VH-VL binders against Stromal cell-derived factor 2-like protein (SDF2). Designs and how they scored, part 20

Target 1, 181 residues: Stromal cell-derived factor 2-like protein (SDF2), of Arabidopsis thaliana (Mouse-ear cress) (q93ze8)
Amino acid sequence: VEITYGSAIKLMHEKTKFRLHSHDVPYGSGSGQQSVTGFPGVVDSNSYWIVKPVPGTTEKQGDAVKSGATIRLQHMKTRKWLHSHLHASPISGNLEVSCFGDDTNSDTGDHWKLIIEGSGKTWKQDQRVRLQHIDTSGYLHSHDKKYQRIAGGQQEVCGIREKKADNIWLAAEGVYLPLNE
Short names: E, the ipSAE of ESMFold2; O, the ipSAE of ESMFold2 at other seeds; V2, 0.75 times the mean of E and O plus 0.25 times the DockQ between their complexes.

## First folded at step 8 (VH-VL; framework fv_acimtamig)

Design f1 (from d1 with heavy chain S54D; at its last look DockQ between E and O 0.95; V2 from the best seeds 0.00; counts 0 for: pae E 2.2 > 2)
Fold by ESMFold2, look of step 8:
Structure f1 (fold): chain C 181 residues (1-181), chain A 120 residues (1-120), chain B 106 residues (1-106)
Amino acid sequence: as target 1 above (181 residues)
Amino acid sequence: QVQLVQSGAEVKKPGESLKVSCKASGYTFTDYYMHWVRQAPGQGLEWMGIINPDSGYTSYAQKFQGRVTMTRDTSTSTVYMELSSLRSEDTAVYYCARDSYSVGWYEDYWGQGTLVTVSS
Amino acid sequence: SYVLTQPSSVSVAPGQTATISCGGHNIGSKSVHWYQQRPGQSPVLVIYYDSDRPSGIPERFSGSNSGNTATLTISGTQAMDEADYYCQVWDYSSDVFGGGTKLTVL
């Protein structure tokens, strides 16, 4: 099953099985922006992300997402965009990953390059991918480092410039919109 | 052998702009952030900002916001720092300095420095 | 705006141990880096992440960081160690340097 623009998906960290998660709780340090974490459970309404194109491009709902495309990921419940910038992450001191903006407010810090591992040309469910942040060049990353303060037991999500096993993600559960092509 | 080679010393008048180049060699230019740090005569180190040479994305110290512009040319492995509306207080040695890999938030290699003197 | 405070100068006899402090609010929760700058030269990294030593820096250079104080320690101080020393942290989105400490070896 292909991932199309407009699909609402969960992103699972391959190594730990934690899902990319956010809710309306800001970081206590760093930017003060909405926190992004890895959540241990499969049943979680705060782990849905809507795949969106960058504004001003020709991609539309139902189009396949090609390898190398620049995309945005909108947190379904809070409408904020998956975001990164030159701020230290709270636990490991890597690149902070947050949620920022709203339906009408988005900037280049919301732009991620989709990199499909292997020879695939379009993004499909359960395929191994990386998300590389355009501004910082950091790969969306997670690891076995857990928060004490925000929803204890959730793990840090950050950006790291090195390709590592811990920056592989899979599109898991979701509502996959039908392919136009 | 990591090297950061900066452009030569300059003498400027108040109100002019300076532009310092920093050519990198001995490593993959786009894999490392680059800082700019200056040092006024007899004074300490003052951070000016950081650039990601891969994307061209920049973040500037608040003091220099609106006056500083950092750019790069990946084909020559060169970063540039431009400071506008110069005043005598901008007399300093200007350094480029490489951030550590992957993102360390410290400066592991420094250029030789570029003295810029602002005088009438 | 986060502030790092260093003494202006420290004097030691050759062969003795020099200690250079770097004060900051809750600096023990931050990673502290140290640079040596000899007269007329560019800074050189001597300690990173509080206590790690880059390749080529002698073992007599060491660092620690706890509470409100980070410390650079130079044992067996030599005449060539006479320089200015700066501590540095990355405070969320900005580099912050201490004011510098002039180490004099008499």
Scores: ipSAE 0.716, ipTM 0.900, lowest interface PAE 1.6, mean pLDDT 93
Fold by ESMFold2 at other seeds, look of step 8:
Structure f1 (fold): chain C 181 residues (1-181), chain A 120 residues (1-120), chain B 106 residues (1-106)
Amino acid sequence: as target 1 above (181 residues)
Amino acid sequence: QVQLVQSGAEVKKPGESLKVSCKASGYTFTDYYMHWVRQAPGQGLEWMGIINPDSGYTSYAQKFQGRVTMTRDTSTSTVYMELSSLRSEDTAVYYCARDSYSVGWYEDYWGQGTLVTVSS
Amino acid sequence: SYVLTQPSSVSVAPGQTATISCGGHNIGSKSVHWYQQRPGQSPVLVIYYDSDRPSGIPERFSGSNSGNTATLTISGTQAMDEADYYCQVWDYSSDVFGGGTKLTVL
């Protein structure tokens, strides 16, 4: 199944099977922006992310997402954008990943390059991908390091600049919009 | 051999701008962030900001926001720091310093420093 | 903004142990790095992540960090260790340096 702009998807961390998650709980330290974590359950309304193009480009709803495209990921429930910046992450001291902005406020900190592992030309469900943050060059990353206060067992999500097995993600469950021509 | 080679000493007048270069060699230039840190005569170290040479993205210390601009040229493996509206208290040695791999938030290698003197 | 406090100077006899403190609120929850700056020279990293030594730094340099104090320890202090020493943390989005400590070896 093809991932198209406008699709609402869950992103599963390949190694741990946790899904990328957020809700209206700010980081207790650091930026104070909305936290982003790995969630252990499959059934979770706070794990949906809407695939959006960067404003001012020609891509539109239903278009395939090409390898190497720069995209944004909007948290469906809170409408904030998956974001990163030069802040230390709370547990590991890597790059903080947060949710920031709203429907009308987005900046370059919301821009991620889609990197498809292997030779695929467009993004498909269950394909191994990395998301590299444009501003920081950090790969979206998670690991078996868990928060104590905001979750019984939710994992830290952060950015790191080194390619590792722990920055591979899969598009899993979702509402996949039909492909345009 | 990691090397950070900075441009030579400068003498400036109040109100002018300075621009210091830092040429990197011995490693993959775009894999490491670069800091700028200054040190006034007889004083401690003062952080000015950081650049990602890969994207050109910058973050500046609040004190310098609006006066400092950091840029890079990936074809020459060089970062630049500009400081505008100079005053005598900007007299300092200016250092570039490489952030650790891959994100460590400490400076593992430093340039030789560039003395900039601001005098009337 | 976050503040790191160091003593202005520390004096030790040759061969003795020097300790240089770096105070900060809850600094034990942060990663502390240390730099040596000899007169007229650039800073050089001597300790990172509280207690790790870069390659080429002698074992007589060690570090610790707990509570509100991080400490750089130099055992068997030599005349060549006479320098300014700075502690540093990354405080969320900013590099923060201590004010520096001048180590004098008699």
Scores: ipSAE 0.716, ipTM 0.901, lowest interface PAE 1.6, mean pLDDT 93
ESMFold2 (binder alone), look of step 8: mean pLDDT 95; pTM 0.962
ESMFold2, look of step 11: ipSAE 0.617; ipTM 0.878
ESMFold2 (binder alone), look of step 11: mean pLDDT 95; pTM 0.962
ESMFold2 at other seeds, look of step 11: ipSAE 0.694; ipTM 0.896

Design f2 (from d1 with light chain K30E; at its last look DockQ between E and O 0.92; V2 from the best seeds 0.00; counts 0 for: pae O 2.7 > 2)
Fold by ESMFold2 at other seeds, look of step 8:
Structure f2 (fold): chain C 181 residues (1-181), chain A 120 residues (1-120), chain B 106 residues (1-106)
Amino acid sequence: as target 1 above (181 residues)
Amino acid sequence: QVQLVQSGAEVKKPGESLKVSCKASGYTFTDYYMHWVRQAPGQGLEWMGIINPSSGYTSYAQKFQGRVTMTRDTSTSTVYMELSSLRSEDTAVYYCARDSYSVGWYEDYWGQGTLVTVSS
Amino acid sequence: SYVLTQPSSVSVAPGQTATISCGGHNIGSESVHWYQQRPGQSPVLVIYYDSDRPSGIPERFSGSNSGNTATLTISGTQAMDEADYYCQVWDYSSDVFGGGTKLTVL
């Protein structure tokens, strides 16, 4: 199944099976922006992300997302954008990944390049992909390093400039909007 | 083999701007962030900001917000730092310094430094 | 802003062990890096991530970090080790340097 603009999806970290997660709890260290983590459970309303185009482009709801496209990911419940910047991540000291902004406030720190592993031309469910942040050049990354005080053993999500096995993600559960044709 | 070569010493008057260049060689220029750090005579090191040469994205120390601009030219593998509205306390040696590949938030190689003197 | 505190100077006899402290609130939770600056020269990285040595740095340089204090240790000190030494951390969005320690080998 095609991932289209407007789809609300969970992004699963291939190696650990944790889903990209956020809620209205800020980082306690550094930026103070809304935290982004990996969540161990499959059933979680805070793991949905809406695929959005960059403002000022011609992509519309239901269009396929092409390999190499620059996209935004909006956290469904809080309406904030998946974001990165030149701040150290809390556990590993990599690039911090956060949620920032709202429905009407977005900047270039919300822009991610979709990289499809292999020869695929458009983004499909269960396809191995990477998300590379435009401003920092960091790949969306996670690893088996867990927060001690967060319920459910949530893991660090960060950005890292090296292409590694731990920055492979899959579109898993979600509401996939029909492809325009 | 990694080399950061900075522009030559400058003498400036208060209110002017300075612009220091830093030409990189011996590595892939866009793979590493670049820091700028200054050192006033007889004083310690003071961080000014960081640039990602790949995107041109920058982050500045709060003290220099509004006065500093960092840019790059990927065709010449060169980073620039411009500091405006100079005053005598801006007299310092200005260094460019490369971050590590894995973004370790430390400076693994430093330029030779550029002395900028601000005098009336 | 985060503050790193170093002693202004440390003196050591040749062949003895020099220790240079870097104090900071909960610095044991930070990654601490150390630079050597000889007179008229650019800084040179000598320790990163608390205790790792870059290629070309002698084994007599070592580092540790716990609690509120990071320490640079130079064993078997030599006259060539006479320099200013700076500790550094990245404090979320900025570099923070200590004030520097002048090491004198007498």
Scores: ipSAE 0.536, ipTM 0.857, lowest interface PAE 2.7, mean pLDDT 92
Fold by ESMFold2, look of step 8:
Structure f2 (fold): chain C 181 residues (1-181), chain A 120 residues (1-120), chain B 106 residues (1-106)
Amino acid sequence: as target 1 above (181 residues)
Amino acid sequence: QVQLVQSGAEVKKPGESLKVSCKASGYTFTDYYMHWVRQAPGQGLEWMGIINPSSGYTSYAQKFQGRVTMTRDTSTSTVYMELSSLRSEDTAVYYCARDSYSVGWYEDYWGQGTLVTVSS
Amino acid sequence: SYVLTQPSSVSVAPGQTATISCGGHNIGSESVHWYQQRPGQSPVLVIYYDSDRPSGIPERFSGSNSGNTATLTISGTQAMDEADYYCQVWDYSSDVFGGGTKLTVL
């Protein structure tokens, strides 16, 4: 299944099987922006992310997402954008990844380059991909480091500049908009 | 050998701008963030900000917001720091300093420093 | 607003052990880095992540960090170690440097 702009997807961290998650709980220090974590369960309404183009481009709902495209990921429930910046992440001191903005407020900190592992030209379900943040050059990353105050043992999600096995993600579940003709 | 070579000393008047260059060699320029730090005569180190040379993205110390601009030229492996609306208190040695590869938030190599004197 | 406090000076006899403190609220939860600045020269990293040494830094330089105090220790202190020493942390979004400590070897 083709991942298209407008699709609502869950992103699974390949190594730990945790899904990219957010909800209305800000980080306790630093930025104070909405936290982004890895969630252990498959059934979770706070793990849906809507694939959106960068403003001012020609991509439309239902268009395929090409390898190398710059995209935004909107958290479905809170409408905030997956975001990063030059701030230390809470557990590991890597790059903080947060949710920020709303339907009318987005900036370059919301821009991620889709990198498809292997020879694929467009993003498909279960394909191994990386998401590289444009401003910081950090790859979306997770690992088996958990928050103490968060129920369910949720994992830190951060950015790191090194390509590692722990920055591989899959679009594992979702509501996929049909590919445009 | 990692080297950071900065532009020469300058004398400025209050209200002018300064622009210091920092040419990097001996490593992949776009793989490392670059800090700018200054030191007033007889004083300690004061952080000014950081740039990602790959994207040009910057973050500045709150004290310098609105006065500082950091840029880079990837074709010459050079970062620049511009400070506007100079005052005598801006007299300092200005350093560029490289962050570690893994973004360790420390400065592993420093330039030789650029003395900028602001006098009327 | 995070503040690092260092003594302004420390004196030690040649061959003795020098200790330079860096005080901060709960600094033991931070990663502390140390720089040496000889007169008229640029700072040089001597310790990072509390206790790690960069290549080329002698083993007589060591560091520790717990509670409210980080410490740079120089064993077998030599005349060439006479310099200013700065501690530093990254306070979430910015560098914070200590005020510096002048090490005098007499």
Scores: ipSAE 0.608, ipTM 0.875, lowest interface PAE 2.1, mean pLDDT 92
ESMFold2 (binder alone), look of step 8: mean pLDDT 94; pTM 0.959

Design f3 (from d1 with heavy chain Y101S S102Y V103S; at its last look DockQ between E and O 0.89; V2 from the best seeds 0.00; counts 0 for: pae O 2.6 > 2)
Fold by ESMFold2, look of step 8:
Structure f3 (fold): chain C 181 residues (1-181), chain A 120 residues (1-120), chain B 106 residues (1-106)
Amino acid sequence: as target 1 above (181 residues)
Amino acid sequence: QVQLVQSGAEVKKPGESLKVSCKASGYTFTDYYMHWVRQAPGQGLEWMGIINPSSGYTSYAQKFQGRVTMTRDTSTSTVYMELSSLRSEDTAVYYCARDSSYSGWYEDYWGQGTLVTVSS
Amino acid sequence: SYVLTQPSSVSVAPGQTATISCGGHNIGSKSVHWYQQRPGQSPVLVIYYDSDRPSGIPERFSGSNSGNTATLTISGTQAMDEADYYCQVWDYSSDVFGGGTKLTVL
């Protein structure tokens, strides 16, 4: 099953099986932007991300997402964009990953390059991918480092500038829009 | 062998702009951020900002926001720092310094420094 | 914004241990880096992440960080250690340097 622009997907961290998650709780320090974490449960309405093209491209809803494409990921419930910048992440001091903006406000801090591991030309479900942030060059990353006071043991999500096994994500559960003819 | 080689000393008048170059060698230029730090005569180190040479993305110290511009040329592995509307207080040695690590936030290699004198 | 405070000078006898402090609110929760600057030269990294030494830095350089104080320690101090020393942290989105400490070996 191909991932198309407009699909609402969960992104599962391959190594820990936690899903990329956000909700209306800002970081208490650093940017003060909406927090992004890894969530342990599969049943979670706050783990859906809508795949969107960057402004000014020709890609439309239902088109396949090609290897190397620059994309945005919109958090379905809050409408904010997956974002990164030169701020220290809360636990590890890496690059902070947050949610920022809204339906009408987006900037280059919301832009991620899709990197498909292996020889695939278009993004498919359960395919091993990395997301590299355009502005910072950081790879979307997670690790078994949990917030100590957060109920449910949510995991830090950050950016790091080196390729590692912990930068691998899979498109897991979701509503996949049919591929255009 | 990491090297950061900066442009030579400059003498400027108040109100002019300066532009210092920093040519990197001995490593993959686009894999490491670059800081700019200055040091006024007899004073300590003052951070000015940081650039990602891969994307051109920058973040500046608030004191210099609106006056400083950092750019790069990936074909020559060179970072530039431009400071406009110069004042006598901008007399300093200007350093480029490489950010050390994939999650580091410290300066592991420094250029030789560029003395800029702003003479009123 | 975040402030790092260092003594302006420290004097030690040759062979003795020099201790240079770097004060900051809750600095123990941050990673502290240290630079040596000899007269007329560029800064050189001597300690990073509180206590790690770059390759080529003598083992007599060490560091610690807890509470509100980070410390650079130089054991067996030599005349060549005379320099200015700066502590530094990355505070969210910016570098912050201490004011510098001139180490004199008498």
Scores: ipSAE 0.571, ipTM 0.862, lowest interface PAE 2.4, mean pLDDT 92
Fold by ESMFold2 at other seeds, look of step 8:
Structure f3 (fold): chain C 181 residues (1-181), chain A 120 residues (1-120), chain B 106 residues (1-106)
Amino acid sequence: as target 1 above (181 residues)
Amino acid sequence: QVQLVQSGAEVKKPGESLKVSCKASGYTFTDYYMHWVRQAPGQGLEWMGIINPSSGYTSYAQKFQGRVTMTRDTSTSTVYMELSSLRSEDTAVYYCARDSSYSGWYEDYWGQGTLVTVSS
Amino acid sequence: SYVLTQPSSVSVAPGQTATISCGGHNIGSKSVHWYQQRPGQSPVLVIYYDSDRPSGIPERFSGSNSGNTATLTISGTQAMDEADYYCQVWDYSSDVFGGGTKLTVL
């Protein structure tokens, strides 16, 4: 199944099977922005992300997402954008990944380049991909480093400038809008 | 053989701008952030800001917001730092320094420094 | 803004152990890096991540970090170790240096 703009998807970290997650709990250290973590459960309403184009482009709802496209990911429940910047992440001191903004406020810190592993031209369900942050060059990354209490059992999500096995993600569960074709 | 080579010493008057270049070699220029750090005579190290040469994205120390601009030219592997509205207290040695590794937050290689003297 | 505090100077006899402190609120939860700067030269990294030595730095340089204090330790101090020493952390969005410590070998 093709990932289209407007689809609401879960992103599964390939190595750990944790899904990209957020809710209205700010980081206690760092930016103070809404936290982004890896969540172990598959039944979680806070793991849905809406695929959006960068404003001012010609892509519309139902269009396929091409390899190399710059996209935004909006957290469905809180409406904030997956975001990164030059702040240290809480556990490993890498690049902080957060949720920031709202339906009317988005900036270049919300822009991610879709990189498809292999030779695929468009993004499809269960395909191995990386998301590289445009401003920082950090790859969306996770690892088996868990929060102790406040986000108990959830793992750190951060940006890493090095291409590694731990920055591969799959579009897993979701509502996949039909391809316009 | 990582090397950072900076432009030569400058003498400036108050109100002018300075622009220092930093040419990188011996590594992939766009894979590492670059810091700028200055040191006034007899004083310690003072961080000015950081640039991602790949995207051109910058973050500046609050003290220099509005006066500093960092840019790069990927075709020449060169980073630039411009400081405007110079004062005599801007007299310092200006260093470029490479952020270590992809996840470092420390400076593993430093340029030779550029002395800028601002007369009054 | 985060502040790192170092003594202005430390004196040590040749062959003895020098310790240079770097104080900061809860610095033990941060990664501390140390630089040596000889007169007229650029800084040189001597310790990173609290206690790691770059290649080419002698084993007599070591570091530790806990609580509110990070420490650079130089055992068997030599005349060539006379220099200014700076501690540094990245405090979320900014690079922070200590004020520097002049090490004198008597």
Scores: ipSAE 0.536, ipTM 0.851, lowest interface PAE 2.6, mean pLDDT 92
ESMFold2 (binder alone), look of step 8: mean pLDDT 95; pTM 0.962

Design f4 (from d1 with heavy chain S102Q Y106H; at its last look DockQ between E and O 0.84; V2 from the best seeds 0.00; counts 0 for: pae O 4.7 > 2)
Fold by ESMFold2, look of step 8:
Structure f4 (fold): chain C 181 residues (1-181), chain A 120 residues (1-120), chain B 106 residues (1-106)
Amino acid sequence: as target 1 above (181 residues)
Amino acid sequence: QVQLVQSGAEVKKPGESLKVSCKASGYTFTDYYMHWVRQAPGQGLEWMGIINPSSGYTSYAQKFQGRVTMTRDTSTSTVYMELSSLRSEDTAVYYCARDSYQVGWHEDYWGQGTLVTVSS
Amino acid sequence: SYVLTQPSSVSVAPGQTATISCGGHNIGSKSVHWYQQRPGQSPVLVIYYDSDRPSGIPERFSGSNSGNTATLTISGTQAMDEADYYCQVWDYSSDVFGGGTKLTVL
């Protein structure tokens, strides 16, 4: 199944099977922006992300997402954008990943390059991909490092500039909009 | 092998601006963040900000927000730091310094420094 | 506005062990890095992540970090170790340097 702009998808961390998650709880340190974590449960309404093009491009709803495209990921419930910047992440001291903005407020910190592992030309469900942040060059990353008290049982999500097995993600469950034409 | 070569010493008057260049060689320029750190005569090290040369994205120390601008030219592997509205207390040696590859939040190689004197 | 505190100076006899402290609130939860600056020269990284040595730094340089104090230790101190030493952390979004310690080898 093709991932198209407008699709609402869950992103599963390949190694741990946790899904990319957020809700309206800011980080207590760092930026103070909305927290982003890995969530252990498969059934979770806060792990849906809407695939969106960057502003000023010609891509539209239903278009396939090409390898190497720069995209945004909008958190479905809170309408904020998956975001990163030069702040230390809470557990590991890597690059902080957060949610920022709203439907009308987005900046370059919301821009991610889709990198498809292997020979695929367009993004498909269950395909191994990386998301590289444009501003920081960090790859969306997670690991088996869990919050103890706050967000207990959820994993840290951060950015790391080095390619590692722990920055591979799969588009898992979702509402996949039909491919145009 | 890794080398950071900075522009030469400058003498400035209050109210002017300075612009220091830092040319990198011996590594992939866009793979590493670059810090700017200054040191007033006889004083300690003071961090000014950081740039990702790949994207041009910057983050500045609060003290310098509004006066500092960091840029880069990837075709020449050069980072620039401009400080405006100079005061006498801006007299310092200005260093560029490379962050580690994995974003280690420390400076593994330093430029030779650029002395900027701000006086009458 | 995180603050790192270092003694202004430390004196040690040649061959003895020099210890340079870096104080900070909960510094043991942070990664501490150390720089050597000889007179008229640029700083040089000598310790990172509390205790790791870059290639080319002698084994006599070591570091530790716990509680509210990080420590740079130079065993078998030599005349060439006479320099200023700075500790540094990254505090969320900013580099923070200590005030520096002048090591004198007498």
Scores: ipSAE 0.543, ipTM 0.854, lowest interface PAE 2.6, mean pLDDT 92
Fold by ESMFold2 at other seeds, look of step 8:
Formats: structure tokens, C-alpha cells, sequence
Structure f4 (fold): chain C 181 residues (1-181), chain A 120 residues (1-120), chain B 106 residues (1-106)
């Protein structure tokens, strides 16, 4: 199944099977922006992300997402954008990944380059991909480091500039908008 | 061999601007962030900001917000730091310093320093 | 803004162990880096990530970090170790340096 602009998808961390998650709970350190974590369960309404183009491009709802495209990911429930910057992540001290903005407020900190591993030309479900943040060059990353108290059982999600096995993600469950034809 | 070579010493008057260059060699220029750190006579190290040479993205210390601009030229592997509206308290040695490959937030190689004297 | 506190000076006899402290609120949850600056020279990284040594730094340099205090330790202190020493962390989106400690070998 093709991933199209407008699809609402879960992003699964390949190595740990945790899904990219957020909700209206700010970080207690760093930026103070809405926290982004890895969630262990498959059933989670806070793991849906809407695939959006960068403003000013010609991509439309239902278009396929090409390898190398710059995209945004909007958290479905809170409408904030997946975001990164130079603030330190809470557990590992890497690049903080957060949610920021709203339906009408987005900046370049919300821009991610889609990198398809292997020879794929367009993004498909269960394909191995990386998301590289444009401003910081950090890859969306997670690891087997868990929060103990407030977000107990959830994993840290951060940005890492080095290409590693732990920055591979798959589009898993979702509502996939049909491909335009 | 990693090397950071900075432009030469400058003498400036209050109200002018300075622009220091830092030419990198011995590594892949765009793989590493670059810091700027200054040191006034008899004082400690003071961080000014950081640039990602790959994207041109910058972040500045709040003290210098509005006066400092950091840029790069990837074709010459050179980072620039410009400080405007100079005051006598801007007299310092200015260093460029390379950050680690990962987000490690430590300065593993330093330039030789550029003395800038601001005097009426 | 985050503050790192160092003693202004430390004196040791040659061959003895020098310890230089770096105080900060919950600094044990941060990665601490240390720089040596000899008179008239650029800083040189001597410890990073609390306790790791860059290539070429002697094993007599060591570091630790726990609670509210990080410590740089120099065993078998030599005259060439006489310098200013700075601790540093990355806090939020910026470097924070300690005020520096002048190590005197007498």
C-alpha cells in the first residue's frame, strides 16, 4: 500500500516495535514543547500522524510520497507538527524531538526528508525508511531507553546525526488515503 | 589531521563590526557543527553560538542575539562569524571550535584564536 | 540559565593528585566535558562524556560525575599540567562553561 499525502499512519520503530506517540504533555526539561515518545502498544489513538507536504509545493492529497521528498507529520489528535531543534533530549542528551505549532503555524523545524532504504521510488507500507530533519540533519531515532515515572514504559524518541539501525521506521497501521489516478 | 585556521588579528573602533573566518581542513566540513567561543582578557570562555554547515542553521546565545551572524561557504570549507555594533567590552580572543560528529556537545578541535581589540 | 561553579584555584605539589570540582544542579544527569588551557594557548579537550579521554590524553586524567558535582582528577600531577581548567555542559540549546580553575603545581 502506497503512503499518500493525507494518510494518517502509525510509524513503528523497526528494532523495538514501539510506535511514534505524542499527547498534550510538555517536556519537563529542554524546550517545554509537547513530548514525543515511543509507545509499546499497537492500540493507541495518540500514535496517528497525518502526512503533509511542505507549504508552497505542488503535492496534493492522494499523491504518492517520493523518495527524498521533504514532508511534515502532523499529530492527528493535537494538530501539532513533529519538530526538532538543538535542545537536549531528556534521557540521552541527543536532539530533542517534540510537537510544535498548530494547523496554521508551521516552520522549517517541522521539515523532514523521507529516505527510503534500498531502491524504492515511492513510500509504501512496511518499507524501511528514515526521516532526516532538515534544520539539524538529525535522523528520527529511538532506542531501548524508557521513561520511569511520568511516561512509564514509553521509550525516548530523539534525533541523531549518525545513520544507525535505530533510526529505521516503518509505516504500520493507518488510514491510507487512496492513490490519485 | 583536523585543522581550523582563523583570520588574523583586528583592531576596531566602537560601533564598527568584525568578521572572523575559520577555514576547516582534514575532515568532511559539513558533517560537524561549528561553535564560536570568545575570551575577554583575564576572563573565562563565553559561548556565542553554533552553526550546522550542512543546512546553514544557526542558534545563538541570547546575549548576542541581534548582533551576531554566523554563515558558511561549503565550497571553501569556511565558517564566518560577524559581530556588529562593537563595544570596548567586545575586546577578546575569538575561537572557532568543532563539535563532535554526533550531537555530543563538546568542542574537540579549536582554532588558534583571533584577537580583536575594540578601542576608541 | 544553568550555572556551573568551579573553585577559582587549586594548588598541588608535584606528583600528588589534583581534584577540580564543577558544581551544578543535578549535573549528574548531564554529560560533562573538560578543557585545559595553558597560558597563551587555545583550549584543549581532556575529558568528554564525564570520564572519556580523547586520543593523546594521558591516563592520569580522569573524570567522574554524580549528583550535583562533577570532578576532574589528575594523578601524578606534573609541572606541565599547570593551566586553567574549564568544565562545560550543553544545557537546552547552548554551551555553559564553568568560570575556570587555575591549577598551580608547586
Amino acid sequence: as target 1 above (181 residues)
Amino acid sequence: QVQLVQSGAEVKKPGESLKVSCKASGYTFTDYYMHWVRQAPGQGLEWMGIINPSSGYTSYAQKFQGRVTMTRDTSTSTVYMELSSLRSEDTAVYYCARDSYQVGWHEDYWGQGTLVTVSS
Amino acid sequence: SYVLTQPSSVSVAPGQTATISCGGHNIGSKSVHWYQQRPGQSPVLVIYYDSDRPSGIPERFSGSNSGNTATLTISGTQAMDEADYYCQVWDYSSDVFGGGTKLTVL
Scores: ipSAE 0.195, ipTM 0.740, lowest interface PAE 4.7, mean pLDDT 91
ESMFold2 (binder alone), look of step 8: mean pLDDT 95; pTM 0.962

